# VHH binders against PRELI domain-containing protein 2 (PRELID2): the designs that were tried, part 30

Target 1, 189 residues: PRELI domain-containing protein 2 (PRELID2), of Homo sapiens (Human) (q8n945)
Amino acid sequence: MGVSVDVHQVYKYPFEQVVASFLRKYPNPMDKNVISVKIMEEKRDESTGVIYRKRIAICQNVVPEILRKSLSTLVILCWKKVSILKVPNIQLEEESWLNPRERNMAIRSHCLTWTQYASMKEESVFRESMENPNWTEFIQRGRISITGVGFLNCVLETFASTFLRQGAQKGIRIMEMLLKEQCGAPLAE
Below, E stands for the ipSAE of ESMFold2; O stands for the ipSAE of OpenDDE; V2 stands for 0.75 times the mean of E and O plus 0.25 times the DockQ between their complexes.

## First folded at step 15 (VHH; framework vhh_ozoralizumab_d1)

Design W7 (from U1 with M108Y; at its last look DockQ between E and O 0.89; V2 from the best seeds 0.00; counts 0 for: unsure alone 63.7 < 65)
Fold by ESMFold2, look of step 15:
Structure W7 (fold): chain B 189 residues (1-189), chain A 128 residues (1-128)
Amino acid sequence: as target 1 above (189 residues)
Amino acid sequence: EVQLVESGGGLVQPGGSLRLSCAASGFTFSSWNMYWVRQAPGKGLEWVSEISYSGSSTKYPDSVKGRFTISRDNAKNTLYLQMNSLRPEDTAVYYCARETPEYWFALYEGSEPTWDERGQGTLVTVSS
């Protein structure tokens, strides 16, 4: 079927600072694994000011290392049987909508590799906090489903849940570090 | 796994009051913005209230403003909707829902949100 991981984070910085840090140093949650990025389309809606972008990113494939580090014999045997998981790089398609006037941004990505066997999607939103206009709320949903490995799909999806959660936690820590170093201490409540 | 269980629905006369509750589990309730939405028979889902993660900010559409009050108790992982001055047009199945990214993508794509993370609902019937 599939697994999903959801997170909510409040960055105590204004929307413009959070988005600037995200776009400059962390354009997606896997920036340290990003090899290259190409902008395929960009449009600005003059009436709303919304900026739409579509990008293709090529990233390092970390899945084989995660599977190899597993202590489960079934996961190790599955890794050895599914050679397509061993490709060195993966392609991600990303769409984003930045609304500077309403102070929100939505980013949606999905994996272009492995589509015969797996669906990997991530949806993220940054928006002005309901509680403080100088703060930014971040919500994210990562989803992975695997269909091409028979009865082992459930086992691989279970490990994918850990991958998604750890990746989200690392992304949040990196964003907080970048914001502190480049924009100063968080704003007081 | 996110679980939301609504309760407190029933039959009331016009002008009456009812208090709905929603028990939440499977996620850190106090971190998430929450909604009440409703579905009248044969119709789509309609947003009727929103509350921020700490409870300090609330929003209502004009159709219920002044009559409905959303609140939350983060220590009990419970969301509430106090409904006063009920009208027959308030008859619906009421759901509590958690904010998700899908709401925002529906907004940008010009479509109606599906409110995929909601409970099974509780029926409120307002009739004489």
Scores: ipSAE 0.651, ipTM 0.848, lowest interface PAE 1.1, mean pLDDT 82
Fold by OpenDDE, look of step 15:
Structure W7 (fold): chain B 189 residues (1-189), chain A 128 residues (1-128)
Amino acid sequence: as target 1 above (189 residues)
Amino acid sequence: EVQLVESGGGLVQPGGSLRLSCAASGFTFSSWNMYWVRQAPGKGLEWVSEISYSGSSTKYPDSVKGRFTISRDNAKNTLYLQMNSLRPEDTAVYYCARETPEYWFALYEGSEPTWDERGQGTLVTVSS
């Protein structure tokens, strides 16, 4: 009862620029759903140079709205019985590990609000591209596990898949816009 | 669903050559970096080779550098590993694997990568 979506993206920008844009990604006016972001922890390993950061993001719960647009009335009614749809906001915890020396960054996110009926997790990596040292590759795996909804599982899985994919694409678009704004045109081969 | 099917394994004498193939399906093959990994008897998974999504760049550990060559045919959704000058220590199950975030997290967590998107493997035995 889980959905997984994998994404691969190449940013034609140096790793440092991509990471800088990522770290400034939220909050911003391009994503109104992100209400606030708070850094809970930050530490640097002096031996490795790895920077660890833990953040909590408060986001508007947009799931009900998306469901209304994409699902039948009956499905929506059934879904409304799920407590997760009753919360106005969701909390996301993000942990990131940045290695400037090796020019890679790993990000792990999960929803703190969704526990009873669904879990959402995302794992992402930025790395220097093998194709071009001035490019950055991005890979992401999003997973949603849905439990306890019985016959609606298939429908919800389809929704979850779409949700993850759209979210990933939105994130990529935001990054591209930020990079263009901050760094100009992407680097050619 | 991601599917990776390795083939080409077998018994070969020391100094011999073998070519492995991996048929990929269920994802856009040309968009992903690919790996060969191996597991020798009683040992953990070992990275053997990496190739970029276009095939233009490759990486090898010192243990196989100069002997193994990774390549890909994106039109055929196929990954290859040409193994030359094989040694008994090359005896292992060889897996084709797609890049996943798991590999990178393992580095930060100090754990061994599991290469969670890999095939069933193909056995290569190098013996006299």
Scores: ipSAE 0.845, ipTM 0.939, lowest interface PAE 0.5, mean pLDDT 90
ESMFold2 (binder alone), look of step 15: mean pLDDT 77; pTM 0.775

Design W8 (from U1 with M108F S111K E117D; at its last look DockQ between E and O 0.80; V2 from the best seeds 0.79)
Fold by OpenDDE, look of step 15:
Structure W8 (fold): chain B 189 residues (1-189), chain A 128 residues (1-128)
Amino acid sequence: as target 1 above (189 residues)
Amino acid sequence: EVQLVESGGGLVQPGGSLRLSCAASGFTFSSWNMYWVRQAPGKGLEWVSEISYSGSSTKYPDSVKGRFTISRDNAKNTLYLQMNSLRPEDTAVYYCARETPEYWFALFEGKEPTWDDRGQGTLVTVSS
């Protein structure tokens, strides 16, 4: 079973500023769950000008904590039987393609730690807004697929949906804060 | 779940006009850019029109520019495509589609977009 969450956000900042803030997003004090980020690969296509970057992020596994707060004891007990979910940290791989000429950027992320019981993937795009060239639109699709949990699938799906949505919202809030800090007030229409 | 239901297709003579509608549900319609795409017999999906989430901005390919007009009523969760001066080459199944990350990834990867969030389509046939 899979859960999908879609997000659309408009940043009233130029594309270059938004991208700059995104690239500096982690690590930062606003999200203590991100322990480290390592650039594994970076290359630029000379013909297109597209910049490709691969990064690995180490994040604190907060899933058990969230489950403890939101789910029944029975669900928590069942969850504890899944050993892979007990890991202290999770690894996320992020690939990004930045096209400065076209003023768009695509980001793909997935969890490397959870492969047997659950998969998490996110696809995101930053692009110049159609409504204002000085604005940047952000769209994201997050997906979590849960396998092998049986009767708990419905509960876990609900959790997954909430988790994805909250994660997306947190990311947006962090971006907004960074943009305000770095660039000042948003641009008016 | 995203639901898009197209309507308004039919048979029309060359030079004629047709208005398509798309009823959207399952998401906040006013927050998303929308598209019309079409698939002619034996051809791939072709982008036909784009409109911003507020409706203030529109884009068209040269193939339909000046003839087609995309619009939206956010209060009614409805997307429209006014098609004028129709030509036989406009014959296709027309789909209403929501913007997805997949569209942009396809561009980066040099692939044709699949427009993952689209309706069942409505057939437009332009013939004398």
Scores: ipSAE 0.851, ipTM 0.943, lowest interface PAE 0.5, mean pLDDT 91
Fold by ESMFold2, look of step 15:
Structure W8 (fold): chain B 189 residues (1-189), chain A 128 residues (1-128)
Amino acid sequence: as target 1 above (189 residues)
Amino acid sequence: EVQLVESGGGLVQPGGSLRLSCAASGFTFSSWNMYWVRQAPGKGLEWVSEISYSGSSTKYPDSVKGRFTISRDNAKNTLYLQMNSLRPEDTAVYYCARETPEYWFALFEGKEPTWDDRGQGTLVTVSS
């Protein structure tokens, strides 16, 4: 019933630079689908130094357009039958724990939209690489489970799996662009 | 999708040696940090060793350091644990595990990690 997508990426940049780029990732001109990001809660644990943040991201809903452009007859039938997918925007809740002392960060997000029909969750970790303290490892697990659409669940989960993979790739490209710009402090030439 | 299959367990005398193997499939093995964890009878899961994605870095708890050696063959998608100078306290089911975000969230939440990506395990019994 559910599908998952797993990602591992090594950024050859120190943890602090990778985190700074991640925190600037939204809004980003390359990701037109993210409309806004708001911090809803932030607190620091004095004993550990861990910084907790809760954020809400509002994104443009491109799911109906992608479904409609599919040449699959079954996907087109899903488009026509599932009107709840036609909301203009989707909301994502993101929670993060940043541990500057241990140089790791955990982030989880889930979709606040369509909760009666689907569970969309993503868990990510940035951490100092075991192989080089000046590198950062990124791991991510995205999960989608659709339970309220009956026989269409498998079709929609397959489509969502493709969407998750494409989103992860796009996120990596944005991160690498932002990291390159941080290394491009005033041009020495 | 992710499959981890441990083998090489058995009955061994104190002071003996065993080599455990873990066959990995369903993911790009060479991209992921890997672990061995164990569960002694009536106990929780205990981390036993860790190896980086290329194999260039390894870590061990004091309880096994100097006796256990983790290694990997990325061309064969196989993880290994060489266990020497075995003691009765090493009796446990040994699991091959892949690093996942769940492990980190458990730690931040003050919960025991469940090591979600692990195999069914292989039993090691150390006794006379």
Scores: ipSAE 0.709, ipTM 0.885, lowest interface PAE 0.9, mean pLDDT 82
ESMFold2 (binder alone), look of step 15: mean pLDDT 79; pTM 0.783

## First folded at step 16 (VHH; framework vhh_ozoralizumab_d1)

Design Y1 (from W4 with T114Y; at its last look DockQ between E and O 0.89; V2 from the best seeds 0.78)
Fold by ESMFold2, look of step 16:
Structure Y1 (fold): chain B 189 residues (1-189), chain A 128 residues (1-128)
Amino acid sequence: as target 1 above (189 residues)
Amino acid sequence: EVQLVESGGGLVQPGGSLRLSCAASGFTFSSWNMYWVRQAPGKGLEWVSEISYSGSSTKYPDSVKGRFTISRDNAKNTLYLQMNSLRPEDTAVYYCARETPEYWFALMEGKEPYWDERGQGTLVTVSS
């Protein structure tokens, strides 16, 4: 039970620039669905230099709009029976580990909304590229598992793959636009 | 679903050679960094080689550098490990693995790295 989407992207910008752009991604004028981001905890490991940060992001709930535009009768029936999907906002908890010395960053997030019916988890890593130290590789794994809507679980999960893929591609497009806007054209070796 | 299937293991004399293959499916192979890892009897997983998504960059630990060569054919979705000058200490089950976030989270938490996306493995025995 569940769906998973994995992506890999190369940003042709140095790690430090990519991280700076990532930290501005929430809020971002190009992603109107992110309403606010608040830092809840931050600490630094003096021996390694790793910076840990926990943030809460509040996003507009676009799931009702996606379901509303579906022509599938089963998706429409799922929408009408699952009132929890109609909440106006979604809260996401994000944890990040930034290692400036090794030039990598790991981020995981999960949805604080809907926990009795579903889990939504995202894991991302930025790292210095093996192919060019002035480039940054990004990998991301998104997962949705739905357990609390009875026989409609697999119907909702079959559409969740599109949601995960579209969200990942939107995030990549936002990052590319932020990088171009603030750092210029992508670098080539 | 990601599938990784290793082959090419077997019994080899010290000083001999083997070429391992890994058939990949269920993902865009050419977009992902890949690894070979091995597990000797009673031991944990040991990183053996790493290759970048295009194949232009490779990395090896000192224990195998100069003897092992990782390569990939992105048109065939296949990863290779050429192993030369084999020693009894190279005896292990060899796995191909895809880079995933779980490896990095283990590193960040100070834990043993692990490879949650790997094949079933192929046994290499180096013995007289």
Scores: ipSAE 0.680, ipTM 0.865, lowest interface PAE 1.1, mean pLDDT 82
Fold by OpenDDE, look of step 16:
Structure Y1 (fold): chain B 189 residues (1-189), chain A 128 residues (1-128)
Amino acid sequence: as target 1 above (189 residues)
Amino acid sequence: EVQLVESGGGLVQPGGSLRLSCAASGFTFSSWNMYWVRQAPGKGLEWVSEISYSGSSTKYPDSVKGRFTISRDNAKNTLYLQMNSLRPEDTAVYYCARETPEYWFALMEGKEPYWDERGQGTLVTVSS
C-alpha cells in the first residue's frame, strides 16, 4: 500500500535563481535535520548541455520522535521492537538533471535506508512558468510505500501522508526564505 | 483522490465543432496546470493543449493550433476544450490530465510523454 502527495508551487523568481538556491539549499540552519550533503557524481552532456548531479544526504532520523508524539502507547511499544528503524541517521540519494537551455530541471530522490520496510521516492521538476517567464513553477510527487509492518500499515500510511506533506511544505518554505535572502523580494506580476 | 471526468464527445462531420468538458475533483483545481491529450486508434498519446493554473496562458501543438481552444472555470473546477474545424485525423479518445513530474522525466529521457493522471476519456469521431 502506498501514499502519494502532489505539490505545485510557483516561485516568483527567474529559473536560474531558483535553481541556484535549490543547489545550495543544504546544509542550512533552517533544516537542522540535514547533517551533510556529498556530491557523488557530476557530469555535463556536451551535446545537450544537461548537467547531471548525484548527491547523498545524511539526515537525522526524526521518525521515532514524530511517532512518539502522534501514536498510542501500544503502537509505540510495537515500534520499539523493530530495532532497525532506530537508526540515528538516514541516507537519501538525489539525482538531478539540469537543462539550462530549456530552463528546466528534474530531480529524483529516494531513501536508501529502511528499504526492507518502506520505500520513499520523490520526483520533482522546476521549469519556467507559463504565467511569467521570470517565474518558476515547481511540481513534486512524493510516494511512500510500507511493506513490512503488517497490522501497523494503516497507521503508518496516515503518518507517511502527513510526513510527505509536511516535508514538502517545509521544503517550499525554506526555498522561499533562501530566495528572499539571496535575491530579494519576489518579482511582481 | 484525484478524479477527472471527461464529457462532450460524439460523432461529428468534418468541419464541425465540438466542446469537451472535464469535471475535476480531489485536488485544488485552481493550483494546477491542466492538459488535454488524445489517443487515436493504433497511435500513442498526443498532447493537444495546455492551460496555466490561472487560465491566463495557453499552448497548442501545430496540429490543432487555430482550431482548438482550451479554457477553464476554476470556480466550477471544470476544464474545457472547444474544437472547431474538426478533421478526420482528430478522431481519438480525448483525456483531461493534470501535470505530473513523469511527463518531464519522459521528455528528458527522450521517451514518449505519458499522463498518468487522466480521466477515462471521451470519444470524438470525425467522419462524413
Scores: ipSAE 0.812, ipTM 0.920, lowest interface PAE 0.6, mean pLDDT 90
ESMFold2 (binder alone), look of step 16: mean pLDDT 78; pTM 0.780

Design Y2 (from W4 with T114I; at its last look DockQ between E and O 0.85; V2 from the best seeds 0.78)
Fold by OpenDDE, look of step 16:
Structure Y2 (fold): chain B 189 residues (1-189), chain A 128 residues (1-128)
Amino acid sequence: as target 1 above (189 residues)
Amino acid sequence: EVQLVESGGGLVQPGGSLRLSCAASGFTFSSWNMYWVRQAPGKGLEWVSEISYSGSSTKYPDSVKGRFTISRDNAKNTLYLQMNSLRPEDTAVYYCARETPEYWFALMEGKEPIWDERGQGTLVTVSS
């Protein structure tokens, strides 16, 4: 069973500025859970001008802490029996395709950790806004599929939904902050 | 859960007009760009119109430009497609669709776009 969360955001900044901020998003004091980001691969297609980038992010595992705050004692006890979920860090892989000519960028992310229990995937797109050429629209779909936890699946689905939503909102807030810091006030309508 | 329900399809003669409607629910309608797409018999899915979240901007392919008009009423969570000067080649099932990242990935990969967030469609038949 899977949970999906969709987000649409408008940044009132040009595409190039939004992309630049995105690429420098981490490390960031607003998200201390991101320990490191490493570029694994980067290449440019000379014919299309598309820039491909693969990155691995190491993040602190905050799931146990969040679960302890939101779940019943019984659920917590059951969770503690699954030692593999107690890893200190999780790994996320991100692939991006930036098309500067068309002024769009597609991003695909997935979790490399706990794949036997859950699959977490996000697909995102930055593109020039139809409303204003100096604005950038962002759409994202986050999806979590839980497969290996048995009786905890229902509880974890609820958690997953909240987690995806909060994560998306956090990401947006970070981007807004960075854009303000780097580019100043948003462009007026 | 996202729900899109198309209506207004039917049989019309060449040169005729038809107005389609799409009732949206399960999401904040006013926050999303919306699309009309169609599938003719034996053909793939074709984009026919796009409208921005506010309704202030629209796009059309050359095949329908000047004949079709997309609009929306955000207060009513409803999308519209006014189709004028209809032609036999406009015969298709018409779908209301919400924008998804998958559409953009398909474009970048040179694949046919997929609109996975669409309704059941409404049939438009243009015939003499």
Scores: ipSAE 0.815, ipTM 0.922, lowest interface PAE 0.6, mean pLDDT 90
Fold by ESMFold2, look of step 16:
Structure Y2 (fold): chain B 189 residues (1-189), chain A 128 residues (1-128)
Amino acid sequence: as target 1 above (189 residues)
Amino acid sequence: EVQLVESGGGLVQPGGSLRLSCAASGFTFSSWNMYWVRQAPGKGLEWVSEISYSGSSTKYPDSVKGRFTISRDNAKNTLYLQMNSLRPEDTAVYYCARETPEYWFALMEGKEPIWDERGQGTLVTVSS
């Protein structure tokens, strides 16, 4: 059930540089939309060197504005009829595993807001490329499932799917910009 | 959505050869690393080959190295496994699989690898 978006990208930069850029990309506690970020747990496995973190972020909810300004009549009607989208804040939970020795990182997040009506999850992995140890492969899976809005489920899932696809593409562009700014031109071979 | 269809299995004598194929659809095949995994009767899944998205890099476990060759044709959305010098212990259902985030999360948690994006499999039997 739901809508899924899968992405694969090759960044032609070493793993360490890509991870450093990723950690700057999101979330930024100085951002106007980020109200607070709380580290709930951080552990380092001494035998493997894997660093685990669990964070909770509370962000200003901009979803109603985005939906309200949509040019689609159905999306506008959905926004007007579904009051659960008007909560002031959204809450995100993020877990990450960084393995510096094996040069991989796994991140998963999900939205804690609206859980009675929707499941919104994202899974991302960075790993050293099989084709070049100075390159990094990125895979990401976003999933959205909406069940508590009746006939509007399909409309909301389609709208969310479009934003998820556009968000993934934008995230890749931001990463490429950050990498070029901090590290120069991509490495070849 | 993602669909993987294996073919080319059958009965062969020890020392024989088979070529397996996997037709892929529902995703951009040329962007993804691909695998062959197998399941012998009464056993768990065993990784037997890996190939990078462009096809330029391959990996094999020692159990099949030198006997099996993975390849791909990105224009035809097809993955292949050439199996030579087959042994009775190679008897298994062979699956092609796509790299997924779930595989990596299982490894990070110290668990058995997960291969939940694989086809229905094709049976290879090696016997006299």
Scores: ipSAE 0.686, ipTM 0.869, lowest interface PAE 1.1, mean pLDDT 82
ESMFold2 (binder alone), look of step 16: mean pLDDT 79; pTM 0.785

Design Y3 (from W3 with T114V; at its last look DockQ between E and O 0.87; V2 from the best seeds 0.80)
Fold by OpenDDE, look of step 16:
Structure Y3 (fold): chain B 189 residues (1-189), chain A 128 residues (1-128)
Amino acid sequence: as target 1 above (189 residues)
Amino acid sequence: EVQLVESGGGLVQPGGSLRLSCAASGFTFSSWNMYWVRQAPGKGLEWVSEISYSGSSTKYPDSVKGRFTISRDNAKNTLYLQMNSLRPEDTAVYYCARETPEYWFALYEGKEPVWDERGQGTLVTVSS
């Protein structure tokens, strides 16, 4: 069973500013869950100018806390029996392709933790807006597939959907705040 | 769930015209850029038109530029493709598609672009 969440956002800032803010997004005090980010690989294609980057992010595992707030006592008790889910931190791998010439960037992320229970993937794209060359459009697809939990699948799917949606919204809010802080007020239409 | 339902396809003579429609549901239509893509027999998917979420901006490949016009009615959740001066090489199944990240990844990976959020398509046959 899988849950998918799609988001479209318009940042009224030039592509270069949006990308710069994205690359500086973590770590920051606005998202305390991100403990560290390490660049594992970076390369540039000289012919195309495309920049590839692979990063690993270590994040606090907030799932138990969220579940505690949203689920029934019985579900929580069942969850507590799954010790492997009680890891303090989770790891996320991110790959990005940035094309400064074409003014677009694609980002793919997936969780390296709990792969036996769930698969979490996010695909995002920043690109120059068709509406305004000084604006940047953002699209994101988050997908969670839950396996091996049996009777809790329905509950976890609901949770997953909420989690993805909230995560996406949080990400957008952080970006907006960073852009305002770094670049000032958004560009008018 | 995203649903896209194409209509308006049919048989037309060279030089003729058709207007395709796509009814969208399951998402906020007015928030998304939309595409028309086509697949000719024995060929891959080809992009034929793009329109911005507001409808204020459009793009076309050279193959259809000046002949095809994409438009949308956000109030009706409907996408349109006006096709004029049709040619035999325009024969294809035409799909309405929502923008997805997959298209962009395909570019970086050197793969054929895929529009995974598309309808079942409508067949357009241009023949004398």
Scores: ipSAE 0.826, ipTM 0.930, lowest interface PAE 0.6, mean pLDDT 90
Fold by ESMFold2, look of step 16:
Structure Y3 (fold): chain B 189 residues (1-189), chain A 128 residues (1-128)
Amino acid sequence: as target 1 above (189 residues)
Amino acid sequence: EVQLVESGGGLVQPGGSLRLSCAASGFTFSSWNMYWVRQAPGKGLEWVSEISYSGSSTKYPDSVKGRFTISRDNAKNTLYLQMNSLRPEDTAVYYCARETPEYWFALYEGKEPVWDERGQGTLVTVSS
């Protein structure tokens, strides 16, 4: 079981500008939900120019609050039944590869908390567009699978599916706003 | 949800031609870059063509360049591979694949991509 949401978006801006805007959007230690961010590893391949980074972020667990505010009776019941969702903090591991020379970037993250009961993963790629070198293609895959709460698995996965879709749409809108604000109107074909 | 169904494979003589089709459903086909990959008996998956989401850009490895032509019809949600001047070394199961993040992470990690969004394949046999 599990739910997956995949998106593809073309930003009509060069790779360097899209990546710069994405990194400004990306959570940092000054975000109120982020308690700490630690760079665990950073490597630079001098022959290719690829920069690898691994980070661990500790964030406030807002899942119980999100579930509590739901108007769905089944989602509220799931929140009350699943005590593991009430831990105060969650850990996310992120890995990224940035290739400035080939103009692509890959980022994946997963939740280190709840691994016995759930899998939450996100993978994102930015790359120079095949159709226009002044454009950037973005692909993203979000996956959530819940296995350890019995009959409530389907209810939580349904909520997660909606959350993933809305989050992806919101993220794209934020990126377009940041790009327009920072870089001006989209580039022509 | 994503469905990719290849067809058009068969037995053909060296020098012959064959046209493969891939019917796509469960996603917005016109938004995604697509690939043909193949697996010869006892070998790994090998990329044989790539086409951009609108169809305006295509790429081929040297082994098939000039003989294979990838195309797409976004109104019909269909991907095609026209294969001409076929050789015995073109014998393989041919798969239609959608671009996914898995491909990129495999490249960065020095691993072979598994092409995790591909169809069941269609067999092409080139022999006398």
Scores: ipSAE 0.735, ipTM 0.885, lowest interface PAE 0.8, mean pLDDT 83
ESMFold2 (binder alone), look of step 16: mean pLDDT 80; pTM 0.797

